# VHH binders against O-phospho-L-seryl-tRNA:Cys-tRNA synthase 1: the designs that were tried, part 9

Target 1, 364 residues: O-phospho-L-seryl-tRNA:Cys-tRNA synthase 1, of Archaeoglobus fulgidus (o30207)
Amino acid sequence: DFINIDPLQTGGKLTEEARQALLEWGDGYSVCDFCTTGRLDEIKTPPIHDFIHNQLPKFLGCDVARVTNGAREAKFAVMHSLAKKDAWVVMDENCHYSSYVAAERAGLNIALVPKTDYPDYAITPENFAQTIEETKKRGEVVLALITYPDGNYGNLPDVKKIAKVCSEYDVPLLVNGAYAIGRMPVSLKEIGADFIVGSGHKSMAASGPIGVMGMKEEWAEIVLRRSEKYKNKEVELLGCTARGATIITLMASFPHVRERIKRWDEEVEKARRFAAEMEKLGIKQLGDNPHNHDLMFFHAEVLYEISKKAKGGRFFLYRELKSRKIHGIKPGLTRYFKLSTYGLSDEEVDYVLNAFKEIIEKYS

## First folded at step 18 (VHH)

Design y6 (from c5 with S52N S54D)
Fold by OpenDDE, fold request of step 22:
Structure y6 (fold): chain B 364 residues (1-364), chain A 119 residues (1-119)
Amino acid sequence: as target 1 above (364 residues)
Amino acid sequence: EVQLVESGGGLVQPGGSLRLSCAASGFTFSSYSMSWVRQAPGKGLEWVATINSDGSETDYVDSVKGRFTISRDNAKKSLYLQMNSLRAEDTAVYYCARDTGSWEGFDYRGQGTLVTVSS
């Protein structure tokens, strides 16, 4: 009964179909009853084969796709498969910690593309090019990674131009679309990237952990190489990935997810409207302006000031919102916080805005 | 070591003007957004203004818009706050602060300079 504005959760709420699927497929090895070849992607009933080999590639705009245990596993699989001794990966400074840790795990050196500072915090194609060029002087760059959008500010970098830059330097590009795939239209081929990854539990209304991975055909033999001993097993996927509630809920929600991305412009407008109204309250949206994503980062000095004198201190905002059946702002945050308007009705947006207004007025 | 040293504070009458300065050292000044914050008597720390690394963007708390101007000289590693049309409610210790660009806010600030607006 709560309005949820947590960016981690707004795109991952299960559909009714997915919830029903949990009752049947909740056991971790439930899909295995239907596996005859030892390959998850070859299961025909339920139609996992069709999903992975037909529906998902079309959805991602790629040639070859797989399901993984989260976007983080997909990123690691790509990095690990391309890794060489003393090689480098170039990634944006706004990258998720899991991107960075994946590179470390793969034994790669990491060069970060710097973000611009206040108020945009953007990753530019120019800085990307410069970082690649400088890094190449230090060693072989085997991969570039761009976060689209980032999870801090909700910024959408110019991924087409970045892809062009990478191509000019002969560096393959991986797009981290954890906050994009399942929320907005995204195409690997249209971008011109080599790899793309997404999060099912974050943005595709599925039970987690689950992710998706797409690639150009030319990379399939490398990333999806098979074991020498177990000839049917793909090494980077550890032989098998999602085997129960995760894959089934992903599939169950997929028709809805495929449809809702067509309404992305409405989601952007909601975010912009929300930000504009917050500004009237003295709360500033930082990052891209105009903003182009449901994830927003706010500077709320007025709330911080209130927290200095309010009962409960820095926790007053959380409590005030909770009492109004609004969930999503972490306890203790007042000066800076992020939220998402994804999936909210206009009435819900207005309700949340009014809540902020009332809270500010209450303590004025 | 990161150092921020504020100056220019003093006593001024309502409607008067002051210019605050901040001298920065110990870091690449031109790579950071900088801010002014203030603490009035009996109140907490309040954000006043921010300027980005190259000075192309500025932002202000509503109460000082149109009256205060934040600027910087990267060659001199200096931050400035021109305060015009000062009001009694502007009375505070003013601090120069370095921005992190994240939810952590400011990681360094100076010792402050006192501005008193009184008739």
Scores: ipSAE 0.054, ipTM 0.611, lowest interface PAE 1.8, mean pLDDT 94
Fold by OpenDDE, fold request of step 22:
Structure y6 (fold): chain B 364 residues (1-364), chain A 119 residues (1-119)
Amino acid sequence: as target 1 above (364 residues)
Amino acid sequence: EVQLVESGGGLVQPGGSLRLSCAASGFTFSSYSMSWVRQAPGKGLEWVATINSDGSETDYVDSVKGRFTISRDNAKKSLYLQMNSLRAEDTAVYYCARDTGSWEGFDYRGQGTLVTVSS
């Protein structure tokens, strides 16, 4: 009965259909009863084959899709499949730690595209081009990665221009859409990317961990190569991925997810309204302005100052919000925090805003 | 040692103008975003304006938009705040602050300069 404003959770709340499915398919190998060929994507009933080979590619705007155990596994699969000795990956400085760690695990050298400074912290096509060019002088660049949006600021880079830049340098582009796919309209083909990954449990109202991976047809033979010994098993997917609740809940929620992304403009407006009201309280929204995503990052000096004097110190904000049945701000945060308005009603948005106002007034 | 020294504060009537200055030393001024923050009597610290390292981007709290202008001279290692159409609610101690552009936020702040807007 709490209002949840945690960006990690707002897009991942299960639908009623998914919750019902969870009761039936909760066992980890429950889908396996229907697997006749040893391939998850070939299961006809439940209609996993149709989902992976027809519905998901259409949704992602790609040629070939797979389901993975999270976006992080998908990113690693791509990186690992393209990795060469002494090769480089170029990725934005706003990348998620899992992108960076995946590159390390794959044995890639990493070059980061610098973000701009206050207030935008943006990843620009120009800086992307420069980084690629400089990195190519040091070695082979086998992949570029762009986070769309980033999970720190909720910034949406110009991915189309970035894709063009990558193309000009003959570098394939992977779009990390963990905070996009399932929230907003996104298309690999429209962007001009080579790969796209998403998070089911973060943004597609599924039980986790589960992710989605899309690619152009030309990459399928590389990324989805099969084992020498087990001819039906895809190596980068370790032979099989989602076998129970994760895939079924993803599918169960999918009709809802397809519909809700059509209302993305409303979500953006909610975020902008929220940010505007926070500004009136002296709390600054950082990043893109106007903001174009439900994930927002705030600088709140007023709350920080309160924390210096308030009972409980830096935990006062968490406690105050909790007492008002608002969840999502991590304990101990006051000066800087992120939140999401995704899925909130107008009334809930107002409630949260009023909570912040009341809290500030209480300690004034 | 990093130093930020504000100046230019004073008493002004509503509708008046004032220009604040901040002299920076002890660091590469041109490498940092800089901000003005203020603290009104009985209130907490409030962000007012920020300018990025090369001055190409500026941002303001809504209440001062159209009235205040933040600027910088990197050659002189100076930050400025032109304040026009001042209001009573602008009364505060104004601080120059260095913004790291990271999660650390402001790492240095000056002693402040008092701006009093009163009839």
Scores: ipSAE 0.012, ipTM 0.273, lowest interface PAE 8.6, mean pLDDT 93
Fold by ESMFold2, fold request of step 22:
Structure y6 (fold): chain B 364 residues (1-364), chain A 119 residues (1-119)
Amino acid sequence: as target 1 above (364 residues)
Amino acid sequence: EVQLVESGGGLVQPGGSLRLSCAASGFTFSSYSMSWVRQAPGKGLEWVATINSDGSETDYVDSVKGRFTISRDNAKKSLYLQMNSLRAEDTAVYYCARDTGSWEGFDYRGQGTLVTVSS
């Protein structure tokens, strides 16, 4: 009976269909009982082949799709397949840490596109262009990455313009859509980028770790290259990826996920109403304004001032919310925090808003 | 320049006592809630205790309740931790931390003070 507002959880709540599939398929590498070719993506019963080669490309708006063990593995596969000695990747400063670490693991030099200052923290196409241009003076830029949206502020950068910039510099673009794919409509083809990745456990109502990867056909020979010795095995995927429960839960939730993204405008309006009511309480929403995603970041000076005198100090907000059966803001946060309204009813949103109001009134 | 200087650590037998001190400078000490945090060998930081800005409210992690007492002297800009009935599990480097509402966690600046509880 808890309301969970953690952005990591709001897009990853399992459907009942996925819960049942988890119970049925939870043992080991269960889907491999039906593998006749040695390739995960070739299994026809359960219909993994149809999911990967028919349903997923249509959903992502791409030519070629695969599943991976989380979006981080998909990002690494793209980076590693494109890596060259002394080459560079250009990525936004709002990137998830796993994007940076994946680039380091691939042996790439990293140039960060600076974000704007408080309160927007935005990644602009102009800063992206400038960073590519400056980095090309130092070495070959083999890839650019944009986080859409970022996991801190919930900003949705202008990815169509960023894709155009990258195309003008002949740099392929990877869109990290871990908080977008499965929550909102996203299409690689409409963006005009080269690669797109998503997180099944963050945003596609799946049990993780599981991710999805889409690309233009022209990149398939590079990213999905086959082993010289084991000719049916794709090197970057170590032959096969997410086997067993994780892929089955992704597939079981997929019909629900495909339908729920059609209601994205309702989720955006709900988030904007939440932010507007928080502003009336003196809690400022940072990042995009008007806001365009369910993930929101707040500057709450009023809660920080309370924390200076409250029992438990910096932990007072966590304890007050927990006592009201609200989870998802980490212990110790008062002045700055993030949350998500994705999938909450209007009644649940009102309950959370009233909790913040009551907490402020209690200490005023 | 904000400074926090911890002292008072040492080697003590189980069941013994130690009193840690933290000298603060470079900010208005009386305007901040203060905490003790600790890091055991090979582990991450653990919050131990918090005291609000005027000293009227305290709180503790369950493992130290009834054994540790946090206090402050705003006139001397000092924070204290009285540790009684010490156990082997209390072995750690103890840090004094200022609560600024930091997104990145605890605001600690000192080297800490080592407490070792061993027979």
Scores: ipSAE 0.012, ipTM 0.483, lowest interface PAE 9.2, mean pLDDT 91

Design y6 (from c5 with S52N S54D)
Fold by OpenDDE, look of step 18:
Structure y6 (fold): chain B 364 residues (1-364), chain A 119 residues (1-119)
Amino acid sequence: as target 1 above (364 residues)
Amino acid sequence: EVQLVESGGGLVQPGGSLRLSCAASGFTFSSYSMSWVRQAPGKGLEWVATINSDGSETDYVDSVKGRFTISRDNAKKSLYLQMNSLRAEDTAVYYCARDTGSWEGFDYRGQGTLVTVSS
């Protein structure tokens, strides 16, 4: 009965269909009982084949798609398949830690595209181009990665222009859409990217870790290469990926997810309204302004000042919100925090806003 | 330069008492809430207690409520932790920390002082 404003969870709440599916498919090898070819994507009953080969490519705007054990596995698969000795990957400074760690694991050198300063923290096509150019002087750049949006500020970089930049330098582009796919309309082809990855459990209302991966047809022979010994197994996916409850709940929620992204404009308006009201309380929304995503980052100097006097110090905000049945801001945060309004009703938005107002008044 | 220096740690028997001190310098001590945090062997950092800037309010992790008391002397720029009825599970390195309320959490901590509770 809590209102959840945690960006990690607002897009991941399971549908009723997904919850029911858990009762039937909760066993770890439940899907595997129907596997006749040794390939997850070839299972016809349940209709995993249709989902991976027909529905998901259409949804992602790509030629070839797979499911993975989280977006992180998909990013690693791409990086590892393209990795060469002393090669480089260029990625935005706002990247998720899993992007960075994937590159390290793949043995790639990493060049970061710098973000702009307070209050914008933006990744620009110009800085992207400059970083690629400078990095190419140091070695071969085999991949570029852009986070769309980033998980800290909710900024949406100009991915179409960035894709053009990458193309001009003959560098393939991977779009990390962990906070986009399943929340908002996104298309690999429209962007002009080579790869796109998403998070099922973060943004597609699936249970447990599951990711989606899309690519252009020309990359399939490289990324989805098969084993020499096991001819039906794809090497970069370790022969089999997300099965059981994760894939079934992803599929069960998919009709709902496909429909809800059509209401993205309403979600953006909701976020903007929320930010505007917070501003009236002296709490500043940082990053893109106007903001174009449900994930928002706030600078709350007024709350920080309160924390200096309040019982519990920096933990007062978490406790005050919890007592009002609001969850999502991490304990100890007062001066800076992020939240999401995704999926909230207008009444719930107002409730959260009033909570902040009341808290400020209480300690003033 | 911000400095926090902890002292008072040592070996104590279960049921015993210990008082930790922290000397602060390099910033306006009276303008900040201060906290004690601890790290047990093989475990992550755990919040223990917080006191507001003027000392009028305190808060504690549940496991130490009724046993520990946090206090401060702003004139001496000092933070204290009175620990009574100590238990084996209280064994840890204890750190004095300045509250920031930011993503970075506690931006400044001391080197810590070791508290060992053992029979």
Scores: ipSAE 0.175, ipTM 0.635, lowest interface PAE 1.6, mean pLDDT 94
Fold by OpenDDE, fold request of step 22:
Structure y6 (fold): chain B 364 residues (1-364), chain A 119 residues (1-119)
Amino acid sequence: as target 1 above (364 residues)
Amino acid sequence: EVQLVESGGGLVQPGGSLRLSCAASGFTFSSYSMSWVRQAPGKGLEWVATINSDGSETDYVDSVKGRFTISRDNAKKSLYLQMNSLRAEDTAVYYCARDTGSWEGFDYRGQGTLVTVSS
């Protein structure tokens, strides 16, 4: 009965349908009894084939889609398939650690596009272009990655312009939409990207780990290449990905997810309202302003000062919020923290705001 | 330069007592809440206790409540942890730490002092 404001979880709350699906398909390899060809994406009943080959591509605005064991697996699949000796990937400095680690695992050199300074922390098309250009002097750039939005600040870079930049330099673009796909409208084709990945458990109301991967048709032969020995198995997917509750919950929630993204403007409005009220309390929203995503990053100097004197020190905020049945701020955070208003009712938003107000007043 | 130097660790039998000390330098000690954290073998860092800047408030992890007492002497720039009724599960490297209030965690932590509770 807690209000959850953890960005990692606000988009991943299961629907009732998904919860029922979880109960039914919770055992490992639950879908395997229905797998007649050895390919997950070819299962007809339950309608996994239809989901992966018809519904998901349409949803992602791509030509070819797959389900993975997370966005991180999808990113790795792309990076690994495109990797060459001494090759480079260019990615934003606001990238998730999993993007970076995936590149390392793939044996790629990594160049980071710098973010702007406090308070914006923006990734600009100009800096992206500059980084690509400079990196190309060092070696072959086989891929660019943009985080949309980033999970630190909730910034939404100009992904269309970035895509154009990448195109101009003949660099394919992977969009990390872990905090976008399933929350807001996103289309690979509209962006002009080559790849797009999402997180089912972050943003598509599914049990994790599960991710989605979309690509242009021309990349399918590369990324989804099949094994020499096992002719029906896709190498980058290790032959099979989601084999139970994860894929079924993803599918079960999908109708809801398709509908809720249509209300994205309301979610943005909630976030902006929340940020505005926090500002009145002396807590500054950093990043894009006005903010365009439910994920927000705050600078709370007032809370930091309180933490210096409060019982529990830096842990006071977590405890105060917990006592008020608010979940999502990690223990120890006071000066800087992120939260999400995604899916909250207006009443819940007000409740959380009031909690912050009361906390500040309590220690004033 | 900010420095935190822990001392007082050692081998003690279950039920025994130990007092840890931390000497702070290089910053205004009295302006910061200070904490003890510990890391048991094979485990992650665990918060143990916190004392606010003026020592008026203390907080503890549940497992040490009633057994451990955190205190400080701002004049001496020292932090203390009195550990009584020690248990095997208290075995860990204990660190003195200054809080940041951010995702960076503790911006300064000492080298640690090993406490081993064993019969």
Scores: ipSAE 0.041, ipTM 0.423, lowest interface PAE 3.3, mean pLDDT 94
Fold by ESMFold2, look of step 18:
Structure y6 (fold): chain B 364 residues (1-364), chain A 119 residues (1-119)
Amino acid sequence: as target 1 above (364 residues)
Amino acid sequence: EVQLVESGGGLVQPGGSLRLSCAASGFTFSSYSMSWVRQAPGKGLEWVATINSDGSETDYVDSVKGRFTISRDNAKKSLYLQMNSLRAEDTAVYYCARDTGSWEGFDYRGQGTLVTVSS
C-alpha cells in the first residue's frame, strides 16, 4: 500500500464503520424513509436530529449547527444571508478560493487582508484590523472571514486576537476551519467568533461533499430563515442538504473523529519532527515556526537544483517518490511543495524522510 | 526580462511533420530545463516533452513518444520540437516553458504557436 501525504486526503480517509455504512445506505434518499417534517435535521431514524442538534454543537463549541453540502456551501449561506447591496467582506489573502467565489456569488465586495512576506506568509491581527478600518471608509463591512489554518502554508493565525479585533469593529467573524475541524480541537466559543465551518471530506473522515456549520444563537434567525411559502424549509440551505451516503458516513465516522482530535499534540510534534529532519536535508519549512499544524509547505532548493540535471527533469521527484510507494506531491513540483503527516505512524514518517534522503543521495 | 517566443506552427495534414522553435532571452538559458506544453481547444494544459539543461536527458508524454523529438541549442538559446506522424489529436497551441521550480509550475511567456492537424 502507498503512503499518502496529500493534505487534501489525510483527514478524509473513511473509517471501517463509514465504509460499511456507505454500502448499507448508499441509495439516494435512504435516510429519508422516516422523515415526517420535511427537514433533514429533524430525522430521528437514522439519528440525524441527535447528531446535528446535540453532538455537533458540543463538538464545534457553538449554539446552533447544521450539515451542508460542503464547507463552501456553508460559507455561501452565511455570506448570502448577510449580504447587502454594495456591502463588503474582509477575508485573509491565504483564503481558499471557494471563500472568494462564495463572496462573489453573494454579490459582496471583497477586501483581502495582506499576508506577510517570505518566509512566514502570516495573517496578523494588525493587518486584519487595518484592512477592516480602511474598508469601512469604502462601505459597510458585513462579515469578516479568517482561514484557520490556510491550505497553502498550514498557518494557524492568532484567531482569538482576530476575533477580538472584529468584535471591536462590530463585524461578525466566520472561521473557515476546513483543515481544523475533525483534526484538531477547535471551539467557536473559545475563539470568540460568530460562525465556524468545517469540511467532512477533508477533515472528518466522510465521503463528500459534506460540511458542517456552527453559529451563535443570535445568528440563527438570519442564516436559517424560513421560506414564506414552504414554512418548514430553510432558505439558505435550499431546504434539505447532504442526504444519503455523505451524511451517513459523516455520522458513522464521528465517534472516531471525536476521539482522534484528543491526540492533536502528538500530530503537531510529529509534524515538527518531520520538518526538523527535512531542514537537515536542506529543505526549508515555510510559514509558522514553530509549526502548529500537520500541513506543511517546503522550499527545497536542493531538489530544484537536482531537477536541472536529472532524468525526467522537473518530474524526477514525483517518479522517485512513486517508485517508493509515496503519493501526495503533485507531478512536476520540486522547488516548492506541500504535504501532510496527519495520521501517519512514526515508522511511516521515518520511511518518507528516508526516501527524501535517499533521493538526494542518489543525485549527489 | 525573460522572453520566450514560439514559432513554426501551421496547418498540416495527418501524417505530416512540423518543427517548432522557441527563441529565449533575458536569462541564462543553459542553466534551465526546458519543456513544451500544449493546450488543445477547450482543454487544459498538457505537458509534452522536457529536456534537461545540457541536453543530455529527454522525456515525453506517452502519446507522443517515437513521434516527437525535443532538442536545444544552448549557444543559440533555442529550444526545438520536431513533430512527425502528426495526428488530429495533436492540434493545439504549443508553448515553450522554462522550469523555475515555482509553486505554479512552468513559465509561459509568449503567445504560443498554433498547430492544426487537419485534412
Scores: ipSAE 0.000, ipTM 0.424, lowest interface PAE 10.6, mean pLDDT 90

